# Designs tried in a protein design chat: VH-VL binders against Small ribosomal subunit protein eS1 (rps3ae). Part 9

Target 1, 206 residues: Small ribosomal subunit protein eS1 (rps3ae), of Methanocorpusculum labreanum (a2sq57)
Amino acid sequence: MARKKQSGGRKVEGWKAKNWYKVHAPEFLGKQFIGEIISSNPENVPGRVLTVSLGELIQDYSKQNVRASFKIMNVAGDAAYTQFNGHEMTKEFVRAMVKKRASRVDSTITVTPLGSTRELQVTITAFTINHARLSQVQELRAKMVKVVEDSAKEADFESFVSAMLKGELSKKMFAECKPIFPVRRIEIIKSESVSSAADRAAALIR

## First folded at step 19 (VH-VL)

Design rc (from x6 with heavy chain Y105F)
Fold by OpenDDE, fold request of step 20:
Structure rc (fold): chain C 206 residues (1-206), chain A 120 residues (1-120), chain B 107 residues (1-107)
Amino acid sequence: as target 1 above (206 residues)
Amino acid sequence: QVQLQESGPGLVKPSETLSLTCTVSGGSISSYYWTWIRQPPGKGLEWIGYIYYTGTTRYNPSLKSRATISVDTSKNQFSLKLSSVTAADTAVYYCARDSYGTEPFPLDYWGQGTLVTVSS
Amino acid sequence: AIQMTQSPSSLSASVGDRVTITCRASQGIESDLAWYQQKPGKAPKLLIYAASSLQSGVPSRFAGRGSGTDFTLTISSLQPEDFATYYCLQDYDYPLTFGQGTKVEIK
């Protein structure tokens, strides 16, 4: 009597219905709808990053060449809420700003806005009218860095980011650099949220 | 055409202050680095310093403690003061426009120069 | 400060001769070098900027070459009006520094 091996029915894990989540920008940027994400599990939605045109987000055509990234932090119902994760100017735009026989002055620094545990790495670029001499390049770099650092010390995270994205920091840098050397434009071409040392340490203990 | 002309005393006593003025004509003092250069008799050229039209100045470290450059935009003039002069400061002094920053031309316009002799 | 060394300090040549003056920087200055001509009792005149670019109005017989630390000024065919002292200038960094000069004399 051959014992019929009961074929263990593959539990067809039921097709968990995928839900759409409406992703919103942070409050300081108007809580606008920035896109939708689909997930079968709401627990998998946090940590995802969406990138949108800054120009569209803040309705400023002059910022059409800037992309802003937002990280989903939490989900409530069908709504997903984000924090600012960084921004970047398009490579084409940055390239277009480079002129022959002119200088590009770059500086990358990490700042911690007032009262924040979040660090932001920012890349500042000055485009000169003509070629700058070495000492002038150094002075420009120092001035730009100082402006950004000072601004970070005086503003909370949201205020700092807002000032950065709106071009207020660029204007300030331009005003302070102009007396030193003829500059055409100064931009923060990139920012990135950097995980705090504490967050990195916590991730290792797990 | 931009023209520069130096003016000031041709004789200065030791320990006194040398004072020169450069008058710019045919253009305004704007957007350039207005520069002083000197040349001792029979010797080479020495850069003294500049004033940017915004008032920013830079000096040769060798002269920084003694040199002061100023600008008067209303008169289209900029000036050099050199304190505590010695015989070593005897030279032809030139004012020049340094167009570097807006144009690729370093020191493209010069005055005719003025001889300043330090002698007791 | 960046030191500029010219060679030779003086040379004698005839009209029609090819003349070459060299300038060496104590460190790399990329192409930030200018050449000036100075006649007796006159201010220096810009001849070459950015190591190899001719200033407007300068005859084509003048040519600048070089990058980094070694630079040359060449006069392809010396003319009577070319007898003068020549200076190189580094404008890579402040303070601006000149070479000691090269006097071109008539043989």
Scores: ipSAE 0.879, ipTM 0.960, lowest interface PAE 0.5, mean pLDDT 94
Fold by ESMFold2, last read:
Formats: structure tokens, sequence, C-alpha cells
Structure rc (fold): chain C 206 residues (1-206), chain A 120 residues (1-120), chain B 107 residues (1-107)
């Protein structure tokens, strides 16, 4: 009673089959395909993060140097669905905006969009045309923070993220800063979805 | 080339308001900070304040809110009013362009100056 | 307000001399310092900006140095037309403030 050779022609019994999952962007960004992931167990898929070019995701070539990340939250069949996790302009792209005789005005703040328990940490940077005196640097920083904070108070999470990714917040900050000092460019160069203290505490009791 | 010229009365009575106008020729007053500076006879220079073409102003706190600067873009002019003057306000008053911002040059164009004497 | 102190208040020198004027800020102002020349009866003229950058049309015998709190203006070979009062200006923050001036007299 000799057994047939198992390898090369037949599936080995007892091995876990692996499957491909098609990963989709959040519904507010059109649910388009953003990549694939492989796993033998659908329970291991949630929590994984995929990063894509924002320019390709929203079909805007000016965003080719911006990367957006998405965290898988659930699976259904061969599809995995995500939430927005963050975005970042590449370091090379940000460095190309720097002019050595100009000012770079930075601020990192955390906002909670209207009705959301999710928080976003955002990094805002203004690039001036020339070196700015201290009081005007401070006024620029205060104005750009105010614009972002007010926008978060008036928009839900999805609307706020959409305005941020499409450059609408940057355009508003630029307009509001124009009467203070000549600015070349204002950008939200990074965002990161962070869990609230309440969400972290809730995770500890499961 | 850009030229600036101060005009206004050379004699002002104590407690009244000093009023000066700067006429800008050879260029537009947009994109720059337009500035007033004064110099008491035989003494140093004191920055009074500026107006940006959007109407944004800033003043030296030493003048205790007595200074007001305004701009009239249609006449290519900007003006200074200094209220409640005393003999200490006797000075040569200069208007100047502060090319800071769009360009890196602080206070690079000045008017010739006008002496204002506070006395009766 | 940032206090600017110049030294000396006045000096006398001969044509051809090298002269140095100093300016000290009451706090750090990076390199946000300018130098102006004022001749009697005339408005000040910008010579140096950003501590060491020479304005167009200014003779190369004028040189600025310094950063932080200590700055100098040097005239490498004094000429008769250099008789004037020299002022430093900080443009680091508002209010913009001038030093009290240094009167340079030709012997």
Amino acid sequence: as target 1 above (206 residues)
Amino acid sequence: QVQLQESGPGLVKPSETLSLTCTVSGGSISSYYWTWIRQPPGKGLEWIGYIYYTGTTRYNPSLKSRATISVDTSKNQFSLKLSSVTAADTAVYYCARDSYGTEPFPLDYWGQGTLVTVSS
Amino acid sequence: AIQMTQSPSSLSASVGDRVTITCRASQGIESDLAWYQQKPGKAPKLLIYAASSLQSGVPSRFAGRGSGTDFTLTISSLQPEDFATYYCLQDYDYPLTFGQGTKVEIK
C-alpha cells in the first residue's frame, strides 16, 4: 500500500489555503480598488494598512507626491474595506518647497471633526516668499491653525478629510494669510488618524 | 523710479492733530509696507508704524495709540495723523517704502523729510 | 521693544583709515540687522541689510558682519564723502528700532 506522491500535482491536505482580498478606499472617496492583500484567515486582515498615491486615487496629478494610507476595518467575501488612516507629502517634495532666505512656519495640532470620536493630528506648514519678522510669523501660525480648527468644528470626519486631501483647506489658509505677509504656499503636509483616550481605554476592557 | 514726497503743515499747535500725506510716484503702492519714521532735530530715528495695502496697520507702542496711518490707493498716497501733540513731537517726519516681504530690503526708499514744529 | 546700542557715539578719523562701528541688540535678533547712512539735511540711505548683504550701488569699502546680538559696520578706507551719521536698525520684530547713531567726522 504505497501512497501516491503528494507534492507537485495535488493539494496537501491540512495546509491552510490562502486567499487574495481586494482592498477598497472608503465610500466617501469612491470605494475604488487600492490594492490586494493575501491571508489564510480573514480574521487576520483587519488592522493592516495600505499606502497609495493620492494623485492616482483622486485623479489629480498635482497630488502625485502625496501618499494616503488606509486601515482595513472589515472584510466581506473577497473584499476588504478601509478607513482613512493618514496622508503625508514625501520628504523630497517638502524639501523642494524650502527657500533658504524665506521662513517656514510650522504647527502640529489635533482636531476632532464634528460629531466624530476620531481625532486627526495634522501638520501645517507655510512657506513665505522672503524672511518674515517674528510678529508676522506668529500671526501666520495663529491664522492657519484657526482656519483648520474652525473647519473641523463645521465638518464631519469624511467632509473634513476630503477638504484636506483636495487642497480646499490649503486654499482657504492661503487666502486668510494674504493680508499678513506674502506667502508662497501653505499646505497640510501630514495627517494621522489617532485613537482618542476614550477609545484606548475601551480597548483595554475587552 | 519710485519717489516719495511728504506734504503737510510745518507748524502745529499743542494738543492738536499733526497730519501729513506721502505721495508716491513712479510706482504702485501695492505689495509693500508703507511706513512713517520721525527724527527730532539733532537726535535719532523713531519708527512710527506702517500700513500694508490691504489696510493692515501696526504702530509703535511708544506713541500710545495717538498715531493713525491710512492709505488712498486711488491717489497713490498714504497719510499719518498724530493726535494730542506736544513739543516732544517736534521732528523731521519721513515717509518710506519698506520693501520687506516681496523683496528683502528694509526701508529702502525714503522721502526727503518734512520738519513739523509743535508751537504756537 | 528691542534696544539697539551703538558704539562709539562719535569718532574722528583721517581719509584712508579703517573704521569700525558696533551695534549691540538687547536680545538675539539672528541676522535681522540693517545699516543706514545719513548725511546732514538728507534722509537715511540703506547700506547693508541682513547683517552682511551689500545694497546695490553701495561702494564695496562698506562691510557688515555679525549675528545674534553683536554686529559691526566697517569702512575699509574712509573717504571724504563718508562723513555722515550711521544708524543700525533691527528688523527682527516690531516695533522696528534704530540705534542712537554714530557720527563719523573726517579729520
Scores: ipSAE 0.762, ipTM 0.911, lowest interface PAE 0.8, mean pLDDT 90
Fold by OpenDDE, fold request of step 20:
Structure rc (fold): chain C 206 residues (1-206), chain A 120 residues (1-120), chain B 107 residues (1-107)
Amino acid sequence: as target 1 above (206 residues)
Amino acid sequence: QVQLQESGPGLVKPSETLSLTCTVSGGSISSYYWTWIRQPPGKGLEWIGYIYYTGTTRYNPSLKSRATISVDTSKNQFSLKLSSVTAADTAVYYCARDSYGTEPFPLDYWGQGTLVTVSS
Amino acid sequence: AIQMTQSPSSLSASVGDRVTITCRASQGIESDLAWYQQKPGKAPKLLIYAASSLQSGVPSRFAGRGSGTDFTLTISSLQPEDFATYYCLQDYDYPLTFGQGTKVEIK
């Protein structure tokens, strides 16, 4: 009696239908559609990052050289909702702002907006008209840092990011630096969301 | 052409305050660092300080406690006050324009200088 | 404060001579050095800025060289009007500081 070897039916791994998810910007930035992502599993959608032109997002042509990144936090149906993850000016744009015999003053700091557990690392850059002397560079750096730190202390996360992206912080820095040295432009050229110490600690426990 | 001219008393008594004014002509007090420099007789040059057109000032640490620079934009003038003078403050005092903030030229225009003697 | 040491303190030369003056900074000042000429009873006149850039209207016989800590002013062929005192200035940082000066006299 030849035991019929039951041909183990190749479980045709069913072509799990990939679903499209509509990604939306945060509410404080208008909750606009910013793109689509595809996934066969909705559980894999959170954590993905989408980068868009800030100029397009806020309808400001002057921000066309700024890219904003958004991290998907949750999915509801075919909609994906994001939080601000950071921004960056294009390298070409930053390079174009550098002039011969002028100073570039950079400072990178981490700020925690009011009531937030989220930290944001920001890079501030001032471009001078002409070469600044060392002590003036230091004064400019200190002034810029102070403006950003003070702003973070006075605003919640969304308000701070909004002010940053809209250029309000840059204007304030410019106004406060102008009396020190002739500056051409001051920009926050980059921001990055940094996990809080608590979040990092929690991740280590997992 | 920008011209600078120093004016003030040529004689000051010890412990008194030296007061000088620089009048700028041929241009406005604008985005420059208006500067005072002095030169004791037969000696080198010493930078005293500046006033930026916005009113920001910086002084030589050696003179910071005694020196005050001010600007009067309406008169196109800036001034130097040096308190508690001694014989060591006897010098030719120059006012100058420092243009390096907008142009690459440090101290490109000078006044003719005025001798201030500190004597009893 | 950054100290500027100028050498020599004085020199005698003839018309047509090549003259070299040296200025040394107590620390690196990149190229933020200027040279001035001062005649008796007159204010200093800017000759060279940014270590090697000739100011407008200054004769080409004047040349500045150097970077970091060591700088030189050269007059390729001394003219009668060049007999004066020369000063280097560092404008790298405040306070601005001058060298002690070099008096160029007629031999």
Scores: ipSAE 0.878, ipTM 0.959, lowest interface PAE 0.5, mean pLDDT 94
Fold by ESMFold2, last read:
Structure rc (fold): chain C 206 residues (1-206), chain A 120 residues (1-120), chain B 107 residues (1-107)
Amino acid sequence: as target 1 above (206 residues)
Amino acid sequence: QVQLQESGPGLVKPSETLSLTCTVSGGSISSYYWTWIRQPPGKGLEWIGYIYYTGTTRYNPSLKSRATISVDTSKNQFSLKLSSVTAADTAVYYCARDSYGTEPFPLDYWGQGTLVTVSS
Amino acid sequence: AIQMTQSPSSLSASVGDRVTITCRASQGIESDLAWYQQKPGKAPKLLIYAASSLQSGVPSRFAGRGSGTDFTLTISSLQPEDFATYYCLQDYDYPLTFGQGTKVEIK
């Protein structure tokens, strides 16, 4: 149900007519314009993924090295509406945070926010000031995972994603890990919407 | 110039609580793991535990149930209490700064040590 | 807990000698090993950290080597002030554990 964009004095450009669709971020991120796509059929629009700078999306220059992706779910008129698909810090930005004499503490977990049928796989990374001892590495990992898991249990999908993208979870993890070992930075460097646990378990059994 | 000095009773009766204080001078009690180590006469060193400047503690599993380490930032001191002592707890007790964290140096400053004898 | 085994327990040497002390960990500890010197009636003094890094103010005749499970401390030319007991410490994981010590005595 896209508006046909015509050139010249006619209603339709003939059999080659293409429609422009304005793609909007999800409502919880302000439904703002994130791009345009062109298609001859509205049926070809759902499923497409757009990736944008998070810094541009939320008007926060500190997020310019973060890319957010959105999957088109439906079309109404000349507008296409999306759901959050994932985010990722650029590889150069993450690489710049690595120091040889420091520990990088990684964990990848899957969470299901409160009341959601959607799962989100997140990759959490802590960068310490110096090389941490093994038990401290384990305690940092456990604490940062617990913060993210607890946050997911207490927030719906949209609230959880908002807290993640705004850096609120990173701040909480930093505060909770401070009593363990000197941490330089803790970030959720990647997230992606994934198949349900049941679907993954079924695939593994084959 | 950071200096550490242990203080406390040199004689403790069995079943009582050993209590020691470490006074830190020439620097504040911050950003480090403030540590207790002991050495039985003529023998090797045993790590007891630490208190991080934030209040977080860790103890040697062999002593965890009996050892308590605390910090008093207003006096620039940290303390060890070891409950239910026996003759096996007779040792020179050292306080030390474990600077590993913000710096690369494990146990780089030590007190002079104080002998605690457990005897009836 | 990670056990640290030092060898020898004692050695006798003359001024100018080269001495080598070994320390073995019961499991891999990467390079998370330190060496301490202790003179009678005094607290230990940090000599080497991270297996091979010399602490500030420590003479260059002290050298550490090793990784994984096997480590050595070498004093290339023994001086009168080097007669002491030497301890290794693993700081890979808690509880931190010391070797039993190596006493370096004058011949």
Scores: ipSAE 0.605, ipTM 0.848, lowest interface PAE 1.9, mean pLDDT 89

